VH-VL binders against Metalloproteinase inhibitor 4 (TIMP4). Designs and how they scored, part 1

All scores and structures are predictions.

Target 1, 195 residues: Metalloproteinase inhibitor 4 (TIMP4), of Bos taurus (Bovine) (o97563)
Amino acid sequence: CSCAPAHPQQHVCHSALAIRAKISSEKVVPASTDPADPQKMIRYEIKQIKMFKGFEKVNDIQYIYTPFDSSLCGVKLEANSQKRYLLTGQILSDGKVFVHLCNYIEPWENLSFLQRESLNHHYHLNCGCQITTCYAVPCTISAPNECLWTDWLLERKLYGYQAQHYVCMKHVDGSCSWYQGRLPLRKEFVDIIQP
Unless a header shows other numbers, all headers, positions and changes below count from the first letter of the chain; antibody chains are not in Kabat numbers.
F, E and O are the ipSAE of ESMFold2-Fast, ESMFold2 and OpenDDE, as the mean of both directions, binder to target and target to binder. V2 is 0.75 times the mean of E and O plus 0.25 times the DockQ between their complexes.
Where letters were taken out, [cut] stands.
The coordinates of atoms that the task and the answers printed are left out; those that the model quotes come from them. Centres of patches stay.

## First folded at step 1 (VH-VL)

Design s02
Fold by ESMFold2, look of step 2:
Structure s02 (fold): chain C 195 residues (1-195), chain A 120 residues (1-120), chain B 112 residues (1-112)
Amino acid sequence: as target 1 above (195 residues)
Amino acid sequence: QVQLVQSGAEVKKPGATVKISCKVSGYTFTDYYMHWVQQAPGKGLEWMGRIDPEDGETKYDPKFQGRVTITADTSTDTAYMELSSLRSEDTAVYYCATGRYSSSWYFDYWGQGTLVTVSS
Amino acid sequence: DIVMTQSPDSLAVSLGERATINCKSSQSVLYSSNNKNYLAWYQQKPGQPPKLLIYWASTRESGVPDRFSGSGSGTDFTLTISSLQAEDVAVYYCQQYYSYPTFGQGTKLEQL
């Protein structure tokens, strides 16, 4: 299983859902109704604490699914515990909620204050921004709506300081830049906060 | 044991403001939404709004938008509901309520209720 | 919003007999992807808060006697008390939680 790196903001923007949940139980189930398909999934029963994205139809989600096999990017979550997770994922064509290792999945306690605030107020409102990963110098902006993600370049770490403490914010002129801290609720103050 | 304990009954004049408290014990206050429900005499139950105590985010029924303010104090594990510009029609029992899942909106724990009487 | 309508508004039932309360929603509260009905039932006695009886339309809350059962799907739901006891005299409410919660107007259950 290999994953293309993505910033937490990109994960939220590209996912159908983002939730905070506990895992109540697990069960191994067939991956499809096709009896010739030998693939298995783990069905996790969840206790959804909050939904940050994906609330267009219902208030909560009861089950999530992940591949059983780690070589197919299955993810192991601690069931029957008080551990809270941030989960991002997709909705499959049959309506099942699907999660794998390449989604953004973190214990809730590992998230910074800015990340928790951004799940509510910032990430989903700024999906018009592009976040570009820097692997080597030179690394330069190629479009006005780009923010450069430099954690790998500077820290050799996928989720480094920038991923934990900055949001790529879109401004009224269509440009994007990294921002840290709380934003005013009204549009008038977003333009002033930009460095 | 989960307990939701509300402040006592209030008598108010039209145009006044009431603020009702709901103190929580027996679970982690920030893990679950706190909801507020109005029950006017003969009118049944009506959802007013809710708060996520972790970050203070609120949602309100449009019928109460602009008059209701729900807050939470995580240092005392207490939620508050403030209703302004009171009218005689606001005479009701007000409940705080929570569910086993913060995103679930069925309520297995309720406060004892707070009677607010609005009279001239 | 989803309007919940109960019937009857009031009924009287003899001890030991069956009581039936109906609830109808203005739109389906069945989520087809998980095949769950987002419906709850509450009992409320005078001077007390509502007490949860049933959730997911048919799942009994812990500590609720077996004589209480819920049924139905989509838009039409029923609460049944198989053998009425004196302590079951109360007002009963249905509630949907498919979207922002709304409650039925209540059904007053009396001892005949």
Scores: ipSAE 0.019, ipTM 0.602, lowest interface PAE 7.7, mean pLDDT 85
Fold by OpenDDE, look of step 2:
Structure s02 (fold): chain C 195 residues (1-195), chain A 120 residues (1-120), chain B 112 residues (1-112)
Amino acid sequence: as target 1 above (195 residues)
Amino acid sequence: QVQLVQSGAEVKKPGATVKISCKVSGYTFTDYYMHWVQQAPGKGLEWMGRIDPEDGETKYDPKFQGRVTITADTSTDTAYMELSSLRSEDTAVYYCATGRYSSSWYFDYWGQGTLVTVSS
Amino acid sequence: DIVMTQSPDSLAVSLGERATINCKSSQSVLYSSNNKNYLAWYQQKPGQPPKLLIYWASTRESGVPDRFSGSGSGTDFTLTISSLQAEDVAVYYCQQYYSYPTFGQGTKLEQL
């Protein structure tokens, strides 16, 4: 299984849902009701902690599905633990939540402060921006609404400094640019304490 | 024992702003969403919005979007609902409510309600 | 938004008789992933906040008398009081939480 590299912002924008959850248990289940189909899925029972995207489709998710085989991009999650994950995925036609290796799935503890905060608003509010992965030089934008992602080029890893500390934000004029974690992310904490 | 205790009744003029509080006890404040529900006199219940006290993330009903602000003070285990540009139609009892689970959208626990009267 | 519609708006029932309140959602609140209906019922008495009676369409909240039951699936739901008691006089609300919460308009249950 191979996946095209994408910025976390892109992953969120292209996913039907994004949640923070714990994995309670796992079970191997048939991929279909057809007994002739030998394919298997792993069904994870989850405890949803928070939903960042997908409110219009579903509120609370109990189960997520992934291919049993790694060759089909199946994901292995740690069940029966207190480990929290960020899960992104799709909703299948039958209503099942589906995740695979190419989805943005990370232990919550691995996410930067900006990434955690950006899940609330910044990522999905700026889905009008195109984030382009730079694989080689020269690397230039083709449109004003494009941000160049250089983590792979400069650091030879998927989630480098830009993925961890920058958001591609759309301006009023339609152009996009990288913003570092100085955004007013917690305006709600500016509160007047009243007895 | 879980308790949600709200601030007292308010009387406001049209155009004014009201801010009511909801102090919680008996559970970890940051573990659960706090919701606010409006109920006009003799009318039904309307969900206004919610906050995640852990990170301050909020969701609002579009009907109240732009006029409502929900905040949380984790140091005092208190949630707030501020409603601006008050109208006569905003005369209502306002409830804070929370669920049994961290992401609950049904409500096991309710505050006693706060009456807000908007009159000229 | 999912619109919740209750019927009737009001009803009067004699003590000991069955009371039935219906609730319809504009779209299904059944989630196929867990096969649960995201539907709750509340009881509200004058001067009090709503009290949770039923969640997941048919699960009775602790402390709620057995005479209260919830049924239905998808878009059609029913709250039933098998034998009306005097203390059951109240307004009842259904609420979906499949998406952002919305409530029915309420049903006023009176004693005949």
Scores: ipSAE 0.000, ipTM 0.525, lowest interface PAE 11.1, mean pLDDT 89

Design t11
Fold by OpenDDE, look of step 5:
Structure t11 (fold): chain C 195 residues (1-195), chain A 123 residues (1-123), chain B 109 residues (1-109)
Amino acid sequence: as target 1 above (195 residues)
Amino acid sequence: QMQLVQSGPEVKKPGTSVKVSCKASGFTFTSSAVQWVRQARGQRLEWIGWIVVGSGNTNYAQKFQERVTITRDMSTSTAYMELSSLRSEDTAVYYCAADYLTGDHYYYGMDVWGQGTMVTVSS
Amino acid sequence: EIVLTQSPGTLSLSPGERATLSCRASQSVSSSYLAWYQQKPGQAPRLLIYGASSRATGIPDRFSGSGSGTDFTLTISRLEPEDFAVYYCQQYDSSPPLTFGQGTKVEIK
């Protein structure tokens, strides 16, 4: 499984849904009704805490599906745990919610203050911006509505400083630029404010 | 309290120019965009143009491109709209409005409005 | 430019009734960049909804926005006396001009 790096904002914009949820249980299920199809899926039963995106498509999500095999980008989530996740994913033609390793899936506690706030507003309100990943220098914008994402270039990791603390915001003139949110003094305070 | 306070009413002759001011307070002016909108009596709102305060970038409706200039003074948190070659049909209430970015939130619509400036163009 | 057409032109209702206002765009507009404004006589407009469905600060929950693509709706679930006014939609998705609809007047029946 190989995924192209993407800023969390892009993940949200390119996903059909974004939710905060706990994982209640897991079950291995057939991928199709065809008994000759050996493909398997993991069905997670979830407890949806909050929906940030997807209101118009789904209401209350009870199950999410992922490939059984990690080679097919299957996601392993901790079932029967109090662990909360941010889940992004797609809705299949049959109405099933589908998630894989290339989706933005993170323990809720790992999200920065800005990321948590941005799920409510900033991300989905700025999907008109293109976040361009910089892999090498020089890295330049090709259009005014682009923000250059340099976490991979500078830090060699997916979710660096810009992913954690910046939003690419669209101005009224159609141009986009990075804005930095407020940084909490301590992570403990963030957890108190946004339990 | 976030507010925009505009300059007083203007009475102008055709062919002259008018410059309306819009002073911001209660929010970070440099993190805002100021738009100008006018409304003739009993008519719809008409978009004139905007300025992104931080960059100074402007854009105008095609109707006004040759006659309007929008500027800002960051030191006084004031935006300006100057309309030249005034005509009788320019008689309207002119509004400034701003969207702004706070530390935690950015308003993308025109959240704060001035009280309006009546500009009358008559011979 | 994107043309916004609002309907109906005038909506006559009584206090307590539900008001549904339509804003149709000549081309697709991202829901992220559609706003609704309220204007009372002799006053400046007031932002009600931004991003098609987000209420501005201080806006009562009886106001709600919905829609996508070319069709957007402002709903007032239960009209209050102070809600009788003119309502405008605006798009800020495309390059200027940031066009307004022609407005819908909600008047008392």
Scores: ipSAE 0.028, ipTM 0.582, lowest interface PAE 5.0, mean pLDDT 88
Fold by ESMFold2, look of step 5:
Structure t11 (fold): chain C 195 residues (1-195), chain A 123 residues (1-123), chain B 109 residues (1-109)
Amino acid sequence: as target 1 above (195 residues)
Amino acid sequence: QMQLVQSGPEVKKPGTSVKVSCKASGFTFTSSAVQWVRQARGQRLEWIGWIVVGSGNTNYAQKFQERVTITRDMSTSTAYMELSSLRSEDTAVYYCAADYLTGDHYYYGMDVWGQGTMVTVSS
Amino acid sequence: EIVLTQSPGTLSLSPGERATLSCRASQSVSSSYLAWYQQKPGQAPRLLIYGASSRATGIPDRFSGSGSGTDFTLTISRLEPEDFAVYYCQQYDSSPPLTFGQGTKVEIK
């Protein structure tokens, strides 16, 4: 199991869905109905609190699936708990919602205020921007719609201050830059109350 | 116009502390790093430490590690360097400098320097 | 700690001449992390070269940097009156401490 590094915004842009949910229960299930298939999944029963992306493909999500083994990128979630998660993932051809270790999955309480607000608006509205990881200097944009992701360069971690507090925003001229501006007053109050 | 403006000269007695301010303008302070360097009369430049402004993470030269504190205030775009337990050997001009000034191009090099703050330590 | 040793200590030249300043590191330094600064009396240093060979914004093309490993060079192809100053090399290898050379003074012959 190896993951290509991706910014939270990229995860939302590239995922079929993004939701806030609690985990009600878990069960080990066969990966398919084929008796010859020895693969197993963990099926998590969830209570969907809010959907941020995925409305075109699903109505309401009751179950999510992940590989049983961590070596196959299975993810462990705390079941039968009041713990809320941000979940991003894909929808398989049979309609199952699939998540794995390389998706962006976080306890809701660990998200910054800007991240919570950006899930409502900014992330999915700015998927026209490119986000490029800087591993070493020099590091320079190659196109105007590019933002440089510097958390690794400055802090030696993927999800540092920049990932938590900025969104790469597309401007009317097609360029992109990091933005941490003021949030709408009404939305800010609503999002604070909802967590 | 990208600039760093430092606080004025200080005269201090041995054993006391000094706090030098460094106010930024004309660039995105929260995306930058602020470095502190000193230079005694006729001597080479000496690196003291830096702060990554966004995270607040600091790193200090070993020589200063027990006596220096570098901080910042993102609401005023100001970095601070406090040096405690002053000795006569700490008499120098203290500079702040910044790098990572734009979101488009990152390299190691201090593009913008403050004007310097003379700190004199004497009885 | 990486020690940077500059040579010569003083370089006495006339305007129009070519200046060659050397910086030797006590151990290998990535070219990406080597910088050169100019400092005039009573002033803060000014960044000239970053990444061993790239000119900073507003620096004339008469300034050039080269070198790798332990040996780095700043060249001023044709000295102007305003180029008489002290020059420092600096290493910014991926981890602290950052260190400066002791400087090379370029003065009017």
Scores: ipSAE 0.358, ipTM 0.695, lowest interface PAE 2.5, mean pLDDT 86

## First folded at step 4 (VH-VL; from t11 with heavy chain D99E L101F D104S H105R)

Design a44
Fold by ESMFold2, look of step 5:
Structure a44 (fold): chain C 195 residues (1-195), chain A 123 residues (1-123), chain B 109 residues (1-109)
Amino acid sequence: as target 1 above (195 residues)
Amino acid sequence: QMQLVQSGPEVKKPGTSVKVSCKASGFTFTSSAVQWVRQARGQRLEWIGWIVVGSGNTNYAQKFQERVTITRDMSTSTAYMELSSLRSEDTAVYYCAAEYFTGSRYYYGMDVWGQGTMVTVSS
Amino acid sequence: EIVLTQSPGTLSLSPGERATLSCRASQSVSSSYLAWYQQKPGQAPRLLIYGASSRATGIPDRFSGSGSGTDFTLTISRLEPEDFAVYYCQQYDSSPPLTFGQGTKVEIK
């Protein structure tokens, strides 16, 4: 499985839904009603704790689906557990809620305070901003509504300090910039985005 | 075909340095990260450090911090690991491994490894 | 530094049997950054599992990973002749330092 990297804000903006949930049970099911189709899914029964996005399409979600095979980007979640997850995903044409490895799926305890706050308010309100992944220096903005995502360059990981502690916020003049509230900016982060 | 090709075996005297090269092909080197790992005979794998190719940023294990330098040359798609002040316990096979992208898509894990470079430190 | 301790040190099994390998961390490790590797003599390691439970490209479905926190497991549902090798777990987050377990050898009984 390969994924195009996306900042947590982009995941929320591009996903049909974002929820906090626990996983009650799992069951392997056929991917379709066609008996000749050998593909399988894992159906997870969930207990929805909170929905952050998706109200216009679904209300309370009982089941989510993922490919059985991780090579098809299936995701393994801990069932029959008190562990809480942030789940992002899509709603298929038949109404099934579908998640995969390339969605933003995290144990709730791994989210920072800013991420938890941003799920309620900031991410979905700032989808007019562009977040550009920086793979190499130099990396510069090409539009005023653009923020540069630098975790890979600084930390060799997708969800680093910037993803955990900053939101790309749109201002009244249409420009976007990283907002961290009261947290101080890291020096190497500002040197990359503000040469 | 994605591959990492390392430089050949080296025999070194204590107190000298060794520089191992790791040439990449088949993936976008400039967006990758290269890790260096060693393994002495009969021992576990030991992480030395990494470099993010696109920025040149490095991180070294504390054990090696004062003796290792990891670099890269983006024009030749080659990473380097130099270990100084060699001693007999540095005798090991040294591997490079990559975390890489194909286009904009990230492939999780270190699934591209060099063939290994035997470094022998003897008087 | 996170110490990864694998158990058992050696598993002696026959082809067709189920192998269960354990990796215990000295402190909590994010499941997202736990990997398993297979290594045969004279060869570089081969990635089997990343993110604690996701199979790498081309890895047969008899290999599976599970676990979270401090306890992780690699399972080979039925051993094939090519599966007799040494297996290592690794945590690969840049903070704290990346570390490997000491290995579990799976050998023919």
Scores: ipSAE 0.586, ipTM 0.799, lowest interface PAE 1.5, mean pLDDT 86
Fold by OpenDDE, look of step 7:
Structure a44 (fold): chain C 195 residues (1-195), chain A 123 residues (1-123), chain B 109 residues (1-109)
Amino acid sequence: as target 1 above (195 residues)
Amino acid sequence: QMQLVQSGPEVKKPGTSVKVSCKASGFTFTSSAVQWVRQARGQRLEWIGWIVVGSGNTNYAQKFQERVTITRDMSTSTAYMELSSLRSEDTAVYYCAAEYFTGSRYYYGMDVWGQGTMVTVSS
Amino acid sequence: EIVLTQSPGTLSLSPGERATLSCRASQSVSSSYLAWYQQKPGQAPRLLIYGASSRATGIPDRFSGSGSGTDFTLTISRLEPEDFAVYYCQQYDSSPPLTFGQGTKVEIK
C-alpha cells in the first residue's frame, strides 16, 4: 500500500467525511454478498463523538469498513478502548463508510491545537486552496490559490511543522496563503517559503 | 465588539457622486476585506464590490465597473465607496460588510455589517 | 456568474413550526463558500451560516445549514417569533461577483 503524502487539510477536503470516534468492536465480514468472493473486510463498530464533515451525506455513523489485508491498505484500529480517533474516509456506493491507510486517521490526542481547531473552523472551508507537496527544490507555486507544503523537504517528516501549525487559507481575492495558528491568540498569515 | 459604522444619509441629484464611509472597530482592519452591498426598498441584496484592505486590491460587479470606486484608509480604519453618475435607480440603502479573522474569529463570510447608509437620488 | 435561486419566495408558517429554505446554484458551489444571512425589517443582514453548515457566532442551534453541489438548505427547526425575516444565500466560491439569492421571506401565518 502506497499513498501520496497530503496535508491534513487536503485529506479533509478530499474526504467525504471527517469524524471523531471511538471504536467499540471489530468484526471480520465478507467484502460482498457473493459467496465466490473470498475477500474480507473489517467492520468496526464505532461511537461517533463529533462530525466535522459529511453532514449532508451521513448522519450517525455506526460502522466503518476497511480492507482486511494491509496489502489492500486496511487499517488496524484499537477496538474496545477509550482511544479516540480522527477518521476521514469515503462513502461507498452502497452507503458504507470506508476507510483505509491512505486516509488521514490519527489518534485524537496526537492532533495539535490548530489541527483540532481547524477541523471545526478551517480545513473544510478552505478546500478551494491547493496544497502542493514539495519534494525537491526549486518548488514554486503555479497559481495564486496554491500553498507549498515543505514538511518533507525541510524536516523529512510527513506531518511536520506546517501540517501541525498551518492552514492554507483562501482570501477573498482567490489567493491562498499559510495561516499560522500555533499561538491561539495571535493568528497570522505567514509565507515561510513562498516569495 | 466588532462593528462597522457608516456615514449618514445622503440626498443627491442625478449625475453627481456620493461617497459613503465605513469605519471599522473591534477587529484588525488591515487584515480584513470590506465588501459593499446595496438594497433598494423592498428589493434583494445586490453586491457592488470589495476591497482587500492590506493590499488595496479591488473588484467590482460588472454593473458598477465604470462608476464605483472602493478605497480604504488604514490609518483611520475606514473604507469608502464612491458612486458617480448617480441615477434614480441608485436610490438604496448601502451596506458595508467585512470579512476578518482574529485569534477567536474567522472570516469565511461577511460577518460584520454596517448599519447602512440611505442614498436618495432625486431631481 | 453563479446564479442562486431561492425557494420558496415566501414561506408562511406559525411559531414552533419547521422552516426549510432552499438555495439552488446554477453551477456547483463548494460547500466551503456558501453562506446564509438573515435580514429583519429595517436592519442590516447578519451572518447565520458560513461554509454551508457552520453556524456563525451567537446563532442559535435551531438554525442549521446543509447541502452540497448545487443544492443547499437552511433549516429552522422550530421557528421563534424573532425568526420571521428575509433570508438570503450567498456564494463566494467563484471570482466576483459574490452573488446573492433573491431571498426567501419567512412570514407569520
Scores: ipSAE 0.028, ipTM 0.653, lowest interface PAE 4.2, mean pLDDT 89
Fold by OpenDDE, look of step 6:
Structure a44 (fold): chain C 195 residues (1-195), chain A 123 residues (1-123), chain B 109 residues (1-109)
Amino acid sequence: as target 1 above (195 residues)
Amino acid sequence: QMQLVQSGPEVKKPGTSVKVSCKASGFTFTSSAVQWVRQARGQRLEWIGWIVVGSGNTNYAQKFQERVTITRDMSTSTAYMELSSLRSEDTAVYYCAAEYFTGSRYYYGMDVWGQGTMVTVSS
Amino acid sequence: EIVLTQSPGTLSLSPGERATLSCRASQSVSSSYLAWYQQKPGQAPRLLIYGASSRATGIPDRFSGSGSGTDFTLTISRLEPEDFAVYYCQQYDSSPPLTFGQGTKVEIK
C-alpha cells in the first residue's frame, strides 16, 4: 500500500468525515454483491463517541469498511476493546463509510493536546493552506499559503513534532505559517526550518 | 526490484577503520532513510544508527556514538557506514536497511535489506 | 531506552501448528511503531509486520500481528516448513536506539 504523505491537518481537510470511536466488532464481508468478485472487506461495527467532521453527510455511523488485505490498504483495528480511535475516511456512493491505511487513523490516546483541540476548529478552518512535505534539502515554499512539513527530514517519522504540535494557520493576507500549539515539547525545530 | 547491494567482506586489524557501502536501486533513494544494523555470529540484531537521505541527518546508538559515521551520496544512491577504532568485538555481519515512507499512517519498518557485509577484526 | 523482551526464547513446534510469539516493551509503544522481522540462517532479516498489525508486501495471511501498549504478539496460524526461523520485534517509538528484541527462535519439533 502506497499513499501520498499528508499532515494530519490535510487529512482532515481532505476527508469526508472525522470521528472518535470505539470498535465493537469486526466481520469479513464480501466487497460486492457479485459472487464472482472474490474481494473481501472488513466491516467494523463502531460506537461513535464524537464527530468532528461530516455532520452534513452522515449522522450516526454504525459501520465502517476497509479492505481485507493490507496490500489493498486495509486497516486492522482492535475490536472488543475500550480503545478509542480517531478515524478519518470517505463516504462511498452507497453511503458506506470507508477507511484505509492512507487515511489518518490514530489511537486517541496517542493524539497530542493540540491535535485533539485542532479537530474541533483549527484544522478545518485552515484548509486553505497547503502543507508541503519536504523530502530533501533545500526545501522552500513555492507560494505564501504554503507550510513546509519537515518531520521526515528531521525525525525520520511520518508524524513527528510538527504533526503533533503545529497547525498551519492561514493569515488575513492569505499567507500561511506554522502555529505552535499549547504544551510544546521542543521549540527548536520551528525556528530552524520555517523561513 | 527494490534492493540494497553492500560492499564485500572486510578483514581489518584492531584500531583501524572500515567503511561499508550500500547501494540502493529500485526505489526513490532521496526520500528514504537508511539504517545500519549488525549481528555477531549467533547473536541478536544490534542497531547502529540511521541517516535520513534527504537531509543527511544522522542518529547513532550511544554505544557507537564516538566511532561510527553514516553518510550518503545521493548522486550514486549509496549509503556508507564507517566504523573506526575497530575491536575484535566489532566482528559481525553488518546490514544496511532502507525505510522509505509510503505515506501510509502505519508504515514503519525496514522494508529493504542489504545482503550483509562480514567484517572481521583480528590481530 | 525502550527494552523489548521476546518470549519464549525458543519455540519448538511442528508444521501445521499455531505459533504465538510475544514482544513485551519496558514502556508503552505506539502500535504504529512496532515491527516484526523474520530471519533465516545466513540471510538478512525480512520485514513481516509493521504498525503492529499490518502485513508487509508479499507476507502470507498466516502471519498476523496484534497488541498495544507494552504487549505485542506475532501469530503464525499454521506453521509452514519455511516459517522455522528467528523472529525479532523492533520499536520505532522512542528516540534512538531503535531497539530490537532479543529474538524468538521457532524450530521444528
Scores: ipSAE 0.676, ipTM 0.851, lowest interface PAE 0.6, mean pLDDT 90
Fold by ESMFold2, look of step 7:
Structure a44 (fold): chain C 195 residues (1-195), chain A 123 residues (1-123), chain B 109 residues (1-109)
Amino acid sequence: as target 1 above (195 residues)
Amino acid sequence: QMQLVQSGPEVKKPGTSVKVSCKASGFTFTSSAVQWVRQARGQRLEWIGWIVVGSGNTNYAQKFQERVTITRDMSTSTAYMELSSLRSEDTAVYYCAAEYFTGSRYYYGMDVWGQGTMVTVSS
Amino acid sequence: EIVLTQSPGTLSLSPGERATLSCRASQSVSSSYLAWYQQKPGQAPRLLIYGASSRATGIPDRFSGSGSGTDFTLTISRLEPEDFAVYYCQQYDSSPPLTFGQGTKVEIK
């Protein structure tokens, strides 16, 4: 499986949905009705705890689908546990919720406080910004609404400090820059509720 | 204007410690890496270590790993380098330097340097 | 550790002459991670060249860098009085981190 890298903010912006959920069970199902197609899917039954994005398409999500084979970007999730996940994904034309390894999928406990707060407000409010990965120097913006993602240069991994603690935020003049600390925040207690 | 301003000269006895400060202004401190370099009289520049300011992650040259601690205070935009168990061969000018990077442009190269701090270790 | 060896140790030239300074690495260095600095007595170093060949902000056109692999050069096309200084190369492609060369002094003949 080969994924184009994207900052967590861009994952949220490009996904149809973003939810916090537990995984209840799993079942291997056929990928299509064609009996000559050997592809399999995993259907995960979930319990949705909170939806951050996707309100226009779905109210409640019972099932998510992913390829069975990891080489086809299937995602392995722990079923029948109290482990909570951030799930991002797409909604297929038949209404099925589809996730794969190239989506942003993380155990909730691995998210920083800023990421949890940004899921409620900052990520989706700033989807007009572009985030560009820097693999080597020199690395320069090509547009004013662009933030340079430098975790690889500084930490030799893509999901470093900038991915965990910064939002690329649009200013009134249309330019974008990395922000933390003084970001506008509503409902300070949004994520304190547990089922 | 991007600046790094270091603390003043220090005279120390062998076996003690020194802590040099480096205050940043005019660039985004939390998005930078601060490097520490020293130079004894007539000698080459010698890299000591760095700190990635945002995460607090450090990397030290092996020569200094057992004696150096690099820290930062993000509220004052200040980096610190502490060298313990001082010896006479630690007498040098100590520089802090930063690699210029913003949301707009990044390259490797220390383009912002502190003025240097003379540390003299003598009995 | 990547060792950078500069040559010559001292380069004695007159104003107006071309200076060519060499930096040899003990193993291959990606050009993106090689820099050159100028240092005058009593001053901090200043960045001249990054990425082996790109001039830093405010550096005159007479300074140029080139090279790849293990061999890198700094060229000053026409020396001016302010160019008499010590020059260092530096790499940022080591495991462990980074090193400086020992310097080349460019002095008045």
Scores: ipSAE 0.014, ipTM 0.556, lowest interface PAE 6.6, mean pLDDT 84

